# VHH binders against FAS-associated factor 2 (Faf2): the designs that were tried, part 7

Target 1, 346 residues: FAS-associated factor 2 (Faf2), of Rattus norvegicus (Rat) (q5bk32)
Amino acid sequence: MLPFRFTYYTILDIFRFALRFIRPDPRSRVTDPVGDIVSFMHSFEEKYGRAHPVFYQGTYSQALSDAKRELRFLLVYLHGDDHQDSDEFCRNALCAPEVISLINSRMLFWACSTNKPEGYRVSQALRENTYPFLAMIMLKDRRMTVVGRLEGLIQPDDLINQLTFIMDANQTYLVSERLEREERNQTQVLRQQQDEAYLASLRADQEKERKKREERERKRRKEEEVQQQKLAEERRRQNLQEEKERKLECLPPEPSPDDPDSVKIIFKLPNDSRVERRFHFSQSLTVIHDFLFSLKESPEKFQIEANFPRRVLPCVPSEEWPNPPTLQEAGLSHTEVLFVQDLTDE

## First folded at step 1 (VHH)

Design b18 (framework vhh_7b18_3)
Fold by ESMFold2-Fast, scan of step 1:
Structure b18 (fold): chain B 346 residues (1-346), chain A 120 residues (1-120)
Amino acid sequence: as target 1 above (346 residues)
Amino acid sequence: QVQLVETGGGLVQPGGSLRLSCAASGFTFSDYYMGWARQVPGKGLEWVSYISSSGSTEYQDSVKGRFTISRDNAKSTVYLQMNSLKPEDTAVYYCAKDSYWEDYYGMDVWGQGTQVTVSS
């Protein structure tokens, strides 16, 4: 017994004792809840075979959320690995074909061992008194509620009867919630349809008003065009009248009948009317045009023709006749008949 | 330690908007339903909205079409976007976490609350 050797062994034993005292229960800290469920499923299948209810592949909180969303029962099984009745329950009751069929058809099934952190945490919440343990959970009055607890060994026929009784006793709450959700959905659909119908009606009314406005504007524009055409025609007639008056005022005075240089011209107008006027032989043929233009009865465009030989008299300046000849130069006699030809509609 | 901290309350005119935020800590946020409740003087405590762990939402009829609940699991935050606010929406708004670990599922942790006042 050397003191260093004895002290060394004593210190190691104290450290090992202290480590056990300091280390918390590993089940008290959930770090991989999904892994806990997967691990339990594999362990279950190894011990009891693959014919079992379908395990929910997720955490306990996810199972509760999905059960609430889907309005389904959630069956929770807490497996006590060390309990004397666990093997008998799993082999003879939980894995019975009729039990598997019932669970798979009517509920979500979540299960875990209490030796796993996730299962241990659920155990602390549900506070089971013995094993095997089953709890039925569902949405009731807006809360996920434990509606049934089955504790201790149970035979498959009794298990089916108890699970069915719990579900039948509570089915009304899930049916009520489904009807309320359906009513809310139908109300939303109806409101959306009413909003869409209202917008379609509003657009149709706006389009109708737009077309009526466009029709009124088209009618107004047509009336304005007609009015503008009337005003333009009136202005044209006024300008023509002013020009006729101006030409009349600028006409040289008619020579005396006794003047030997006077020419008496008789004009035959297109309307078969006759007009007479005297001119001086020394005056330009432009005076004849100005006189005829000044008459109210004259066409807007005209030319003057003489007979024997038949010819058009150059009574307006042109490129051929920039300075129209005098009456004498044009060969007019002391008494002439000239014909006015209408060119207005050429 | 589970903690919920609400922010974003205030005074608004009728027809106005507010966005409430709730910062959560001390639990695995993504695993839990989160919700908003409000306490109106004379009406008591009423639930406004829920959001599931997967993002599915439910609303009280009085707020449907006006309020939107959302969550950001990366930030451990739940939000309530409130539009077209009415004087009747005046209340203290509480963020809440659902308890999955009790015999009765229900909101077992509330924040301190944030005051929303809708008044002209």
Scores: ipSAE 0.000, ipTM 0.117, lowest interface PAE 19.4, mean pLDDT 80

Design b19 (framework vhh_sonelokimab_d1)
Fold by ESMFold2-Fast, scan of step 1:
Structure b19 (fold): chain B 346 residues (1-346), chain A 123 residues (1-123)
Amino acid sequence: as target 1 above (346 residues)
Amino acid sequence: DVQLVESGGGLVQPGGSLRLSCAASGRTFSSYAVGWFRQAPGKEREFIGAISWSGGSTYYAVSEKGRFTISRDNSKNTLYLQMNSLRPEDTAVYYCAAESGYDLWYDESFDYWGQGTLVTVSS
């Protein structure tokens, strides 16, 4: 409504900017912000006593961060050491028991002298017009926002009323932020649980498939072993049959019954059957073994025994008999009974 | 000390998709919580989404949930924003930002900001 006042403040802002450029304030360099707050607390207590709101133990930036994280109001007090109303405000208003109780229960309280670099930096950010100065800050629309300013001397009852009014007017925004944060946190937890369940299910499926593959492989190996055993047994039977046929083909022809050098041998097999064949006295005892071996029902390993006297006939080459004797040399008669002994399982 | 550089912005038709990247240099990127913000002409900067240092936790603005996906690759020191079903209202300069701590809701507490990349959604 006052164009000259607006023009005046604009000119004053330009002047302040120019002044700052010409001669930087030594308080413009913050080197120990925590130390600034600690020294202010000490000087405050010496001057106004120990009954005061609980000072936030940290930098302004940390106080803002904590207020946002906890969704609490932040009350900022900028102390003007040289202002005429500062002592009255601190003694009679800020340190009043009811004011202390309200601040301690409802908000974070950050305070510093504007004569300290940290307090001066905050002063430049908040741009207060006079002292004493209080600002109420809270999270609003995702930004830490100044929602109230109290400038100049104020009495305890008015201070309580103004702080309460500011909080009541803005509490809805903090409630809204709490609800939104809770919704996001719940969604994130559910997503994490779903991801963990999915990975657990995937691992279980992979392990189940691995066990099935191992079981199939074990079954295949067992089947292959059985097949290899059957094949080996078949080869053994085939080789045995081929040997029997080869021996049969190499047998000399049976001599005529009228041949004076023929020997009739009756073999008693382990299965109580008997087989008869004629041999020539000049033939090796190996011919007897070859004949018996060629028979379908002969054991795989056997020996041939004669009676009167009882003896094992050397029908296969050995160290004692490298060349087995002839039937005549072995002392066989024109008619003999020989016994076949099974040695396969012995 | 971390420096952030956004890339991938450009002109996209409504309903289209775009993937933004943010490359980090300096301190170990994996120690930071990082996020995406945007600012349309004449409007305040708004939060889009953030991701924790490990990538295990994500936070989104309710209005963008489902259309935008934030992810990171700590081995490449890179942050991504996948944007689907783009609308003309999504036209803005997009910024990535990093915090040294766990405060993912406070834009003035972000310690490091990129220069921004322009996204224009128009036919």
Scores: ipSAE 0.000, ipTM 0.152, lowest interface PAE 17.3, mean pLDDT 80

Design b20 (framework vhh_gocatamig_d2)
Fold by ESMFold2-Fast, scan of step 1:
Structure b20 (fold): chain B 346 residues (1-346), chain A 119 residues (1-119)
Amino acid sequence: as target 1 above (346 residues)
Amino acid sequence: EVQLVESGGGLVQPGGSLTLSCAASGFTFSDYALAWYRQAPGKKRELVAGIYSGGDTVYMDSVKGRFTISRDNAKNSVYLQMNSLRAEDTAVYYCARDEWYSGDYFDYWGQGTLVTVSS
């Protein structure tokens, strides 16, 4: 017996499952909710004309979301195609100019036929008792709430009065939420401004520090340049002194005043001082230059001039005089006065 | 009578993947929209993804392209496939049923499943 009971029960369950599957209301399957709305709008306009409240162009869920976001009332109309009062309601009440004006100005209007899957789904949610049916929905206590229901045939004046009454009774909830959102937005803006001010201040401080660093570096480089210039000048003076001493050490000794081949030269320096030295007629004019260069009072660059006739003596090697002549070849007498001309600034 | 039971949460490395499941009972599943919300400690619940009864989907900007919501009406289940997970995705994830994707509240919520993206 036991196995036959199990078999019978299983067959009965399968039959009931199949019957439920075969018998489900086709409207219970919502596959194209936007298409349902568009289809209803089209059929409504064909039957009742184009003078009607502006239909929300989207699903019921989207309409609820937009009403919540915008803090507006949502008016839901469920159209019962087969109900005897639907035509009278739509023609005389819903499409009355004053009703259209009220709905369009104060609320979002969503409508669909209960013969369409989307409308049927909304019908199951709102559980209307008769047609025509209107529900007013709004954000209340953080949830979208049905705040009014209008069921059965209603005349336009009464419809306006009832919709206005429902809205007036509940408007304070939307006003309160608007104020709270505004306060949150103001707080966020203030925080953003404070963050921006802080960042601007930080950037200004960083820029000021960067400029101070650049100024310090620029000053350091200038001081280094001055120091390098001073060291270069000191080394130049040291090298000049060393060269003067080297030239002095290499000078041949002065011939005796009694030497018949001696030449006494009196040099007149640019500072009007004078110095004298003896040279031998067989010595190169370079010896005269070396002597003058070795003196601390001589200019850094100079030339030597003789008179009678006036001429510059070739006392340093040049292209014209690769080997400077001797004092004798230059025509110097036993006693000469030579003039030292400063060329340092030329 | 309406019940939503989430599963699939756990610890995952940054860049990893995780699939959340929500099993529904007590209503005609195919007739309703379902959504995934999340809430990090000290934060408000936010909408992550939603799926309408007809199959259309909506996503939060920060998860678009990384997360995919899907539904299986035969199994009365909704899923959230999460790819390229980031530390900021760490939250308790909730499955919700209602007529809208409001973000703050639904009439029917699951108990939540914890997702931790760490290390």
Scores: ipSAE 0.000, ipTM 0.102, lowest interface PAE 22.6, mean pLDDT 80

Design b21 (framework vhh_7yz9_2)
Fold by ESMFold2-Fast, scan of step 1:
Structure b21 (fold): chain B 346 residues (1-346), chain A 121 residues (1-121)
Amino acid sequence: as target 1 above (346 residues)
Amino acid sequence: QWQLVESGGGLVQAGGSLRLSCTASGSTFSSYDMGWYRQTAGNEREWVAFIYSGGSTTYADSVKGRFTISRDNAKNTVYLQMNSLKPEDTAVYYCTADYLEWGSDYEFDYWGQGTPVTVSS
């Protein structure tokens, strides 16, 4: 009866539905996608021969990536092993010489059985309604997009016409993307060249600035040295003048010409000028040095020589003469000529 | 032979602005580093601003923030825009062109005739 048939079909549908929820389809777990494709290729060749479009030897994801990179159409064939039209389609349409030539020349061709995990995964993505099934995929609006679907049995001439129509309708998008990629590549090369030139110019400018800074520093140091030398020389001259004035103030007064213990000394200076002064026999030879040192015309460093016998008079304290002798102890006469020798260049 | 001609100097009141120009006659202007120096009576020339062939600029501390140096390679001209002028900026301003020959330690300097700038208080 009718109620028994209804109950039977309802239970079968519920059982199939429940089985799907209890146990995932074994094809849902892809463990060897390349192996799935290779095994499908061998099975296809065994059944339909070696005259077929060139199979893409890689995963579906790899085929999509290569089609995107190369800006080519990707033709996807999902083989339904159990479908009544699959054999006729493969023998009479897909493996027709003119179809093989079109596919091989213009597109990448990826194919797999839906009984394989990789093919089943692609089936879930493309959601085909019937077999044989072909999808045309290309880069459109920055996404790999299905631009055509062919579902059900189709003859080779119609297949060529439909594939050509799909490609012609969408070729403009691939051409536009090629032009955009070339423009981007040219812009990147130009930017790199501009950046390298800019950095080279900046480095050259920085090096020139460094050299100019070093040169200014060298000039400043030299100017400072010259100024320091001038200041040192001026200070030296001031100190010398002050010392001469101190010595002049400390000179004892000249004894009277009528003093029997007076000595008249005539000094011959290095410039051949003559200076005379009277001293007392009891005074130290240091008084003679102090007098000569106090004169503007005297050398900065000098020694005093007497003649007959020729000798240098110890007029300044030394290790040999810590206390210079008196004029009398030095053997000077009541009238003496002494010679001033310039030692400034020694 | 290179010749530098300055223009744009004159009398201006304190707080005012002047733009000096220096035009070069000769080849290879874009390869030269260009600058401005100034000199007051009884003093040595002091550096004011420099612009290198690559476009980098440097300024003396006394003018930084007030003066701007720029160049126009198409017109063979360097400019000195002087803003917020002070009486201390009164001087004769000289344009200079400097070139460091590749692979050598020698610099080649060219100088203009000078343009007077007087800033009244």
Scores: ipSAE 0.000, ipTM 0.291, lowest interface PAE 15.3, mean pLDDT 82

Design b22 (framework vhh_sonelokimab_d1)
Fold by ESMFold2-Fast, scan of step 1:
Structure b22 (fold): chain B 346 residues (1-346), chain A 124 residues (1-124)
Amino acid sequence: as target 1 above (346 residues)
Amino acid sequence: DVQLVESGGGLVQPGGSLRLSCAASGRTFSSYAVGWFRQAPGKEREFIGAISGSGGSTYYAVSEKGRFTISRDNSKNTLYLQMNSLRPEDTAVYYCAAGPDYYDYLWEEDYDYWGQGTLVTVSS
């Protein structure tokens, strides 16, 4: 009876203990680590005042990253809200003016309550034995390493002495790391400068080759233009010569000097040379133009003028004279002097 | 120039193990230091570990306590992350990244090439 009930409750207690042991602590679930730090900072200031070391405003992982980047010591404070010595430590040691000054000048300071998920996570990593708890962390042997632990109540003077001792014992590692980083950074800068110089040289060579190709193409095009212009001028000259020969061949024969309808015309050319030819009174003035055009010494564009009265003879079809008149209709005498005027400048 | 592609992510039970792979394309993978980062929803990107170009030096975040192991196979241009004793808080998108090997330790800003990420969910 009674032994049965006793063993029943004992088994239930064991199962409840096992369930508590197996069931994860709610603090193990970090969902808002920055919020955890901010809420801890506000509760700390409410309880201990605003005169405290400057809290690192970020997650534990961010604090580690920044300490590593800056090659600084990271001081981690884990606040045990329920521990009997926490209030005395915070009021009398952590918030002492000389302690605040030391921490602010020499290190990054990260702190959180172990009752917050972020603080609990850090507690699991650092595995403190008692409170108050401080850990000094720095880059050593290429890793962020805990180089000092302070566990239990400590007075301000002893705290300063212990923090200073830890830093002095380990400062050489940070100095060494700074020198190595400077050397690596100088090497990277030099390699980057060499790569940039190489690429600049390559681009300069490509630009030089591009300009050479453009210059060759420009020269080729100029030569081609000169050749085309030469061929066009030669063709124009040949066409002009052919047209002159055609006009010459198609000229009507000169009438006999004894023909009563013959007109003897003496032409005065712009170069002061003289040419004469006989025409028939019934022939069109266009025959005069064709004759002059056929001459090598005639200008390319010309007009023919008569005197007494001075007038331009319509020797080519025009709006006023679509059918140029005959020599007779133009009033030419049996012996005439006509003047050829060069119109090439018009 | 190098491109990185992560694989091997998925759902795993708490306490389980998972191996992530990161395949690199391009030349001279062995000239890069490479590392793993993770980012959980609503959190910033967190460094996990890095390995030198030769594979001779490895660096891990202090909080990992030997649960994760980084390795590389330069003949296959592949980076690995062996994850053991996984917890729900390890749920994140995992990224591989490559940077210059003349820095023995690299922060996020020092990595020049990044993968697209692979999701790891630790849950029942």
Scores: ipSAE 0.000, ipTM 0.157, lowest interface PAE 17.1, mean pLDDT 81

Design b23 (framework vhh_7b18_3)
Fold by ESMFold2-Fast, scan of step 1:
Structure b23 (fold): chain B 346 residues (1-346), chain A 121 residues (1-121)
Amino acid sequence: as target 1 above (346 residues)
Amino acid sequence: QVQLVETGGGLVQPGGSLRLSCAASGFTFSSYWMGWARQVPGKGLEWVSYISSSGSTEYQDSVKGRFTISRDNAKSTVYLQMNSLKPEDTAVYYCARDFEYSDYWGEFDYWGQGTQVTVSS
């Protein structure tokens, strides 16, 4: 059968193609498809009344798109204005209360006259053989497919039976497609939720690691500061020791006990120890300071006091004494005790 | 964060072989389709191969019979075994993650930084 139908349709297609070029049909130019539907609905209501299935108020392409998106059957009615059976079909079958109820509850209903450009375009696509004509269309195998054709006059009970049979035979395909779409959607939602939960957990873990890293760095810096302070203090002590040794090496030699121009001075250190040394009368008080500074037992900072009268001796250069006096000038001509006072914390 | 890291690229002579690896992290690897795409010098990006979450594979016509894509879900790694390499296979190869189950070749949401493959004598 298929080879005979193919040959027949091929010849018919060539014939129709040739005729179209010789005498173009004005209905072939669709400029207002929605207007075509609205005008058909108006003329239908004038002739058959307002009790009819709800007309889809959009283009054929829109009806197909909506049926595909919603996974619903699309019922297409092509009205042949000049056909002898059109009036009987519309009055007695299409507008029967039970038929209206079935169509309105289970499918999208698109209808147009073949005398309108939009209806003519659909007629060329569906290629009906006679009127009245109904086609049932649905999504099957990724394509909007004609799953049923009803051609010629049919009574309301038979119409209900045929439409129901076509829908029941094909409902499984729409159910299958709905399940597949729902599974894809649920999988995508689950993946998104899992990714979001994972990222939230990862962010929390990264924040904990950042705080741990900052705490470790803070402790490292504090340890480094402590080590630097220790090194600075050790270097300060080493420099102090070296300065004491230099002062010791630069001290003038101690006068002989038999030298009449010398005096023995006794020093009392803050630790209550006593140290004595002989000095020449002509030597500067700076020599006394250098001597005491060179001793390991002396404070880091100190001053020297004499008694009777009590006074601080100018043993280091100052504004009042830019050139410290000699022992004789300071009144140190007889053996006496001088007191070393610790100033290290001032 | 989603990360894809490619390794295994390099210089190889015509007729030689290379194995590319893509280490994935930051998502449920086993649930996603994975693919490889390449950018030939001076041209746009072209897809090379695709592997589904279940292990079904697809290849571009120019690499069919020469390249093999595989995955190890336990290691979160995708591999591309490239055999009988030709000079025209010289490109930067990118690992990519796809979210869709569809047959859309090139609809990827995350990409690696790429690894250079050079086929020359």
Scores: ipSAE 0.000, ipTM 0.088, lowest interface PAE 22.2, mean pLDDT 80

Design b24 (framework vhh_3k1k_2)
Fold by ESMFold2-Fast, scan of step 1:
Structure b24 (fold): chain B 346 residues (1-346), chain A 124 residues (1-124)
Amino acid sequence: as target 1 above (346 residues)
Amino acid sequence: QVQLVESGGALVQPGGSLRLSCAASGFTFSDYSMRWYRQAPGKEREWVAGISSSGSYTSYEDSVKGRFTISRDDARNTVYLQMNSLKPEDTAVYYCAAVDEYLGYWDESAYDYWGQGTQVTVSS
């Protein structure tokens, strides 16, 4: 059927809206909606007892939001305090054990008196014609929709039948929405997992590159250390060679064999080789050390011994001999045999 | 005074785009859900789009999904309707409406305030 509307219907709606704005009912100002619900629950329990459907503990807007989020039916009861059928309905129908069980198991239950600002506001929204009044609300086509209205006195068995009929007629919409939300959630979770997997792969690749870079740096550093060690050893050898050459250049020339002040010394080296050289009696024992040090065959550390009596000659400055004596002062003869001892501990 | 003033209606060729604005005054704009409706000549008024008072939820009529976008600017007390890929069937007077979100997503009779409308014509 085509929707049927009269022009005066729209005019009346505008007029009612304007009149409501110009002369608002005192109940139209909602200042404590939760208090209105709590107050109504307390007065309901005083009149009808504590055996009743579980009241939604919040505002009408919150009840709608929760019903939408949970994909549940919302049953709204508007209580007309002054209506002749309200007491009978509450005592005999709404608070019947079977009705309580159905409501508590299948739906959210919101209720308030139309004499409270919160209940009055909901009354203006639902536009009930008589009392007792029940409305069944659920998410349908992306909108919270009134899918059933029950107006006037109804008996418990009929109430159960009507509520069940309304729910059965509309259950498929909630089932469809649950499946659609599940598909959207699964798609979102999959996207999240793909994004996390991508970031994990990226981090793993970065970590792999970091380890490769560290390994290259470690190898480079090791090669640099080896190179530095080789250069240090080469410098050490060059310094030793230079020092040997300096000592050789600073050696006084050998005196003639005919010089009466000459001393002929035969050195016995640790490798059993022999070297001989002439010196002046007036020269320091340091000249003997400098000569031996200048030889390629001398150990890096050595001392010089004389025999008969056996003694170490002070050929290098020491605490005991800061100025080494001359060959004459050391008691050397015109022909001597001296022994070179290797002191390199290797 | 409570007022809703729509603007932005124009003649547009099929496939074109248009942005409608609705400026609200005289009430606490942030407390209200905002809706767009349209009415073509000789037809019933139909719902087009809605946005919650918080702006977190939007809803659209199936025929406009993917083409129209509703948004709001509470600092300017304005709601917008961005219309893309317009069709001749979109030709209508577009109305802005404010509904107390406390009443939920109810029929037109529960709406508190309506604008005077702005004409959108889609033709070559």
Scores: ipSAE 0.000, ipTM 0.123, lowest interface PAE 19.4, mean pLDDT 80

Design c01 (framework vhh_gocatamig_d2)
Fold by ESMFold2-Fast, scan of step 1:
Structure c01 (fold): chain B 346 residues (1-346), chain A 120 residues (1-120)
Amino acid sequence: as target 1 above (346 residues)
Amino acid sequence: EVQLVESGGGLVQPGGSLTLSCAASGFTFSSYALAWYRQAPGKKRELVAGIYSGGSTVYMDSVKGRFTISRDNAKNSVYLQMNSLRAEDTAVYYCARDYLVSTGYEFDYWGQGTLVTVSS
């Protein structure tokens, strides 16, 4: 009888195992991992109250990624709803004020029921032996590594001691990685500052060269302007000299002293010098102006005055005298003294 | 040198009792958790019971209420009191240190094991 009973149960167990293999566990299909965590959180709060460690509100994969990025410990709690010790653990250990304080201050806390697909997936990855179950995970040697496992019912003081022990034993790996990241960041910032300083220096040198070029060009332009002014002044002097020579060549010859129509004119120049020349009474007063203009000693602009009576002689065309009169028409005597008045810069 | 030495194994009849002892040396005993594992022929090692430094205990479901783990820090010893023994409790029992950082059945320090046979 006993052999038949044992054989029958053995066959049933094999059948159950085979059927479970053919019919995958519904918990193996994770369709809403965030919903699984949120649902678990609400169920936990309803049963154990709101005084609990702060639940990471995201998937297990997100919790691992955040722990790795932030260089923090990740504490994973797998809740066995049907296990005899789960209630006592949550009420007396996990939700103890000192435990809550420790977890909240030092680690990320991810928790889910193994009856939820997300929790079941994590259960398969961590392969816990009993419940309640806690695993401590951190970045070690470039991968997220389980550095501690706490399996079965544990009291608050032992929980604090074990979590602290696990963290203290592994803290140096996180500190080392943080220092390495800080060194890399500081090196990058320093290099960027050096590159920016170098570029600023290059721009300053380029601007300095540009200003030197502009200054050199301004000096060259000023020198060219001075040279152009000198050349313009020389051309003006040459033109003036040529005009004087042309006027001198066009002067009529002096009449003989014995000519009854000759006028002897003595000119008194502004420099107190004296010049004499004979003219014919029939000649225009313009001849007197042309003669004086042709003299080296004459001002560039001048007028000629006669005395007794005092008058300015119209020796150049004007609105009043468009055709200057002859010496005779101007009433000049056979011997005259005329005064040359400088009008340059007036 | 860390050493764990198990003793107290033997042959007992179903329903009988047996006490296993583990004597530890080479480390600060009072600061560490200790655990009992067992391995039956052709099976993997499994956690039976554990005791933390502060005295908190953990048990495998199939032994809860029948087995009691305890420690004596003055004697550097951990004990497993086994009552109401069953044929399925037949295994080599191992004492282990620091199971909290292990991947289940792999530990830094194991004892040599002590054989428990539950049979008539």
Scores: ipSAE 0.000, ipTM 0.271, lowest interface PAE 14.8, mean pLDDT 82

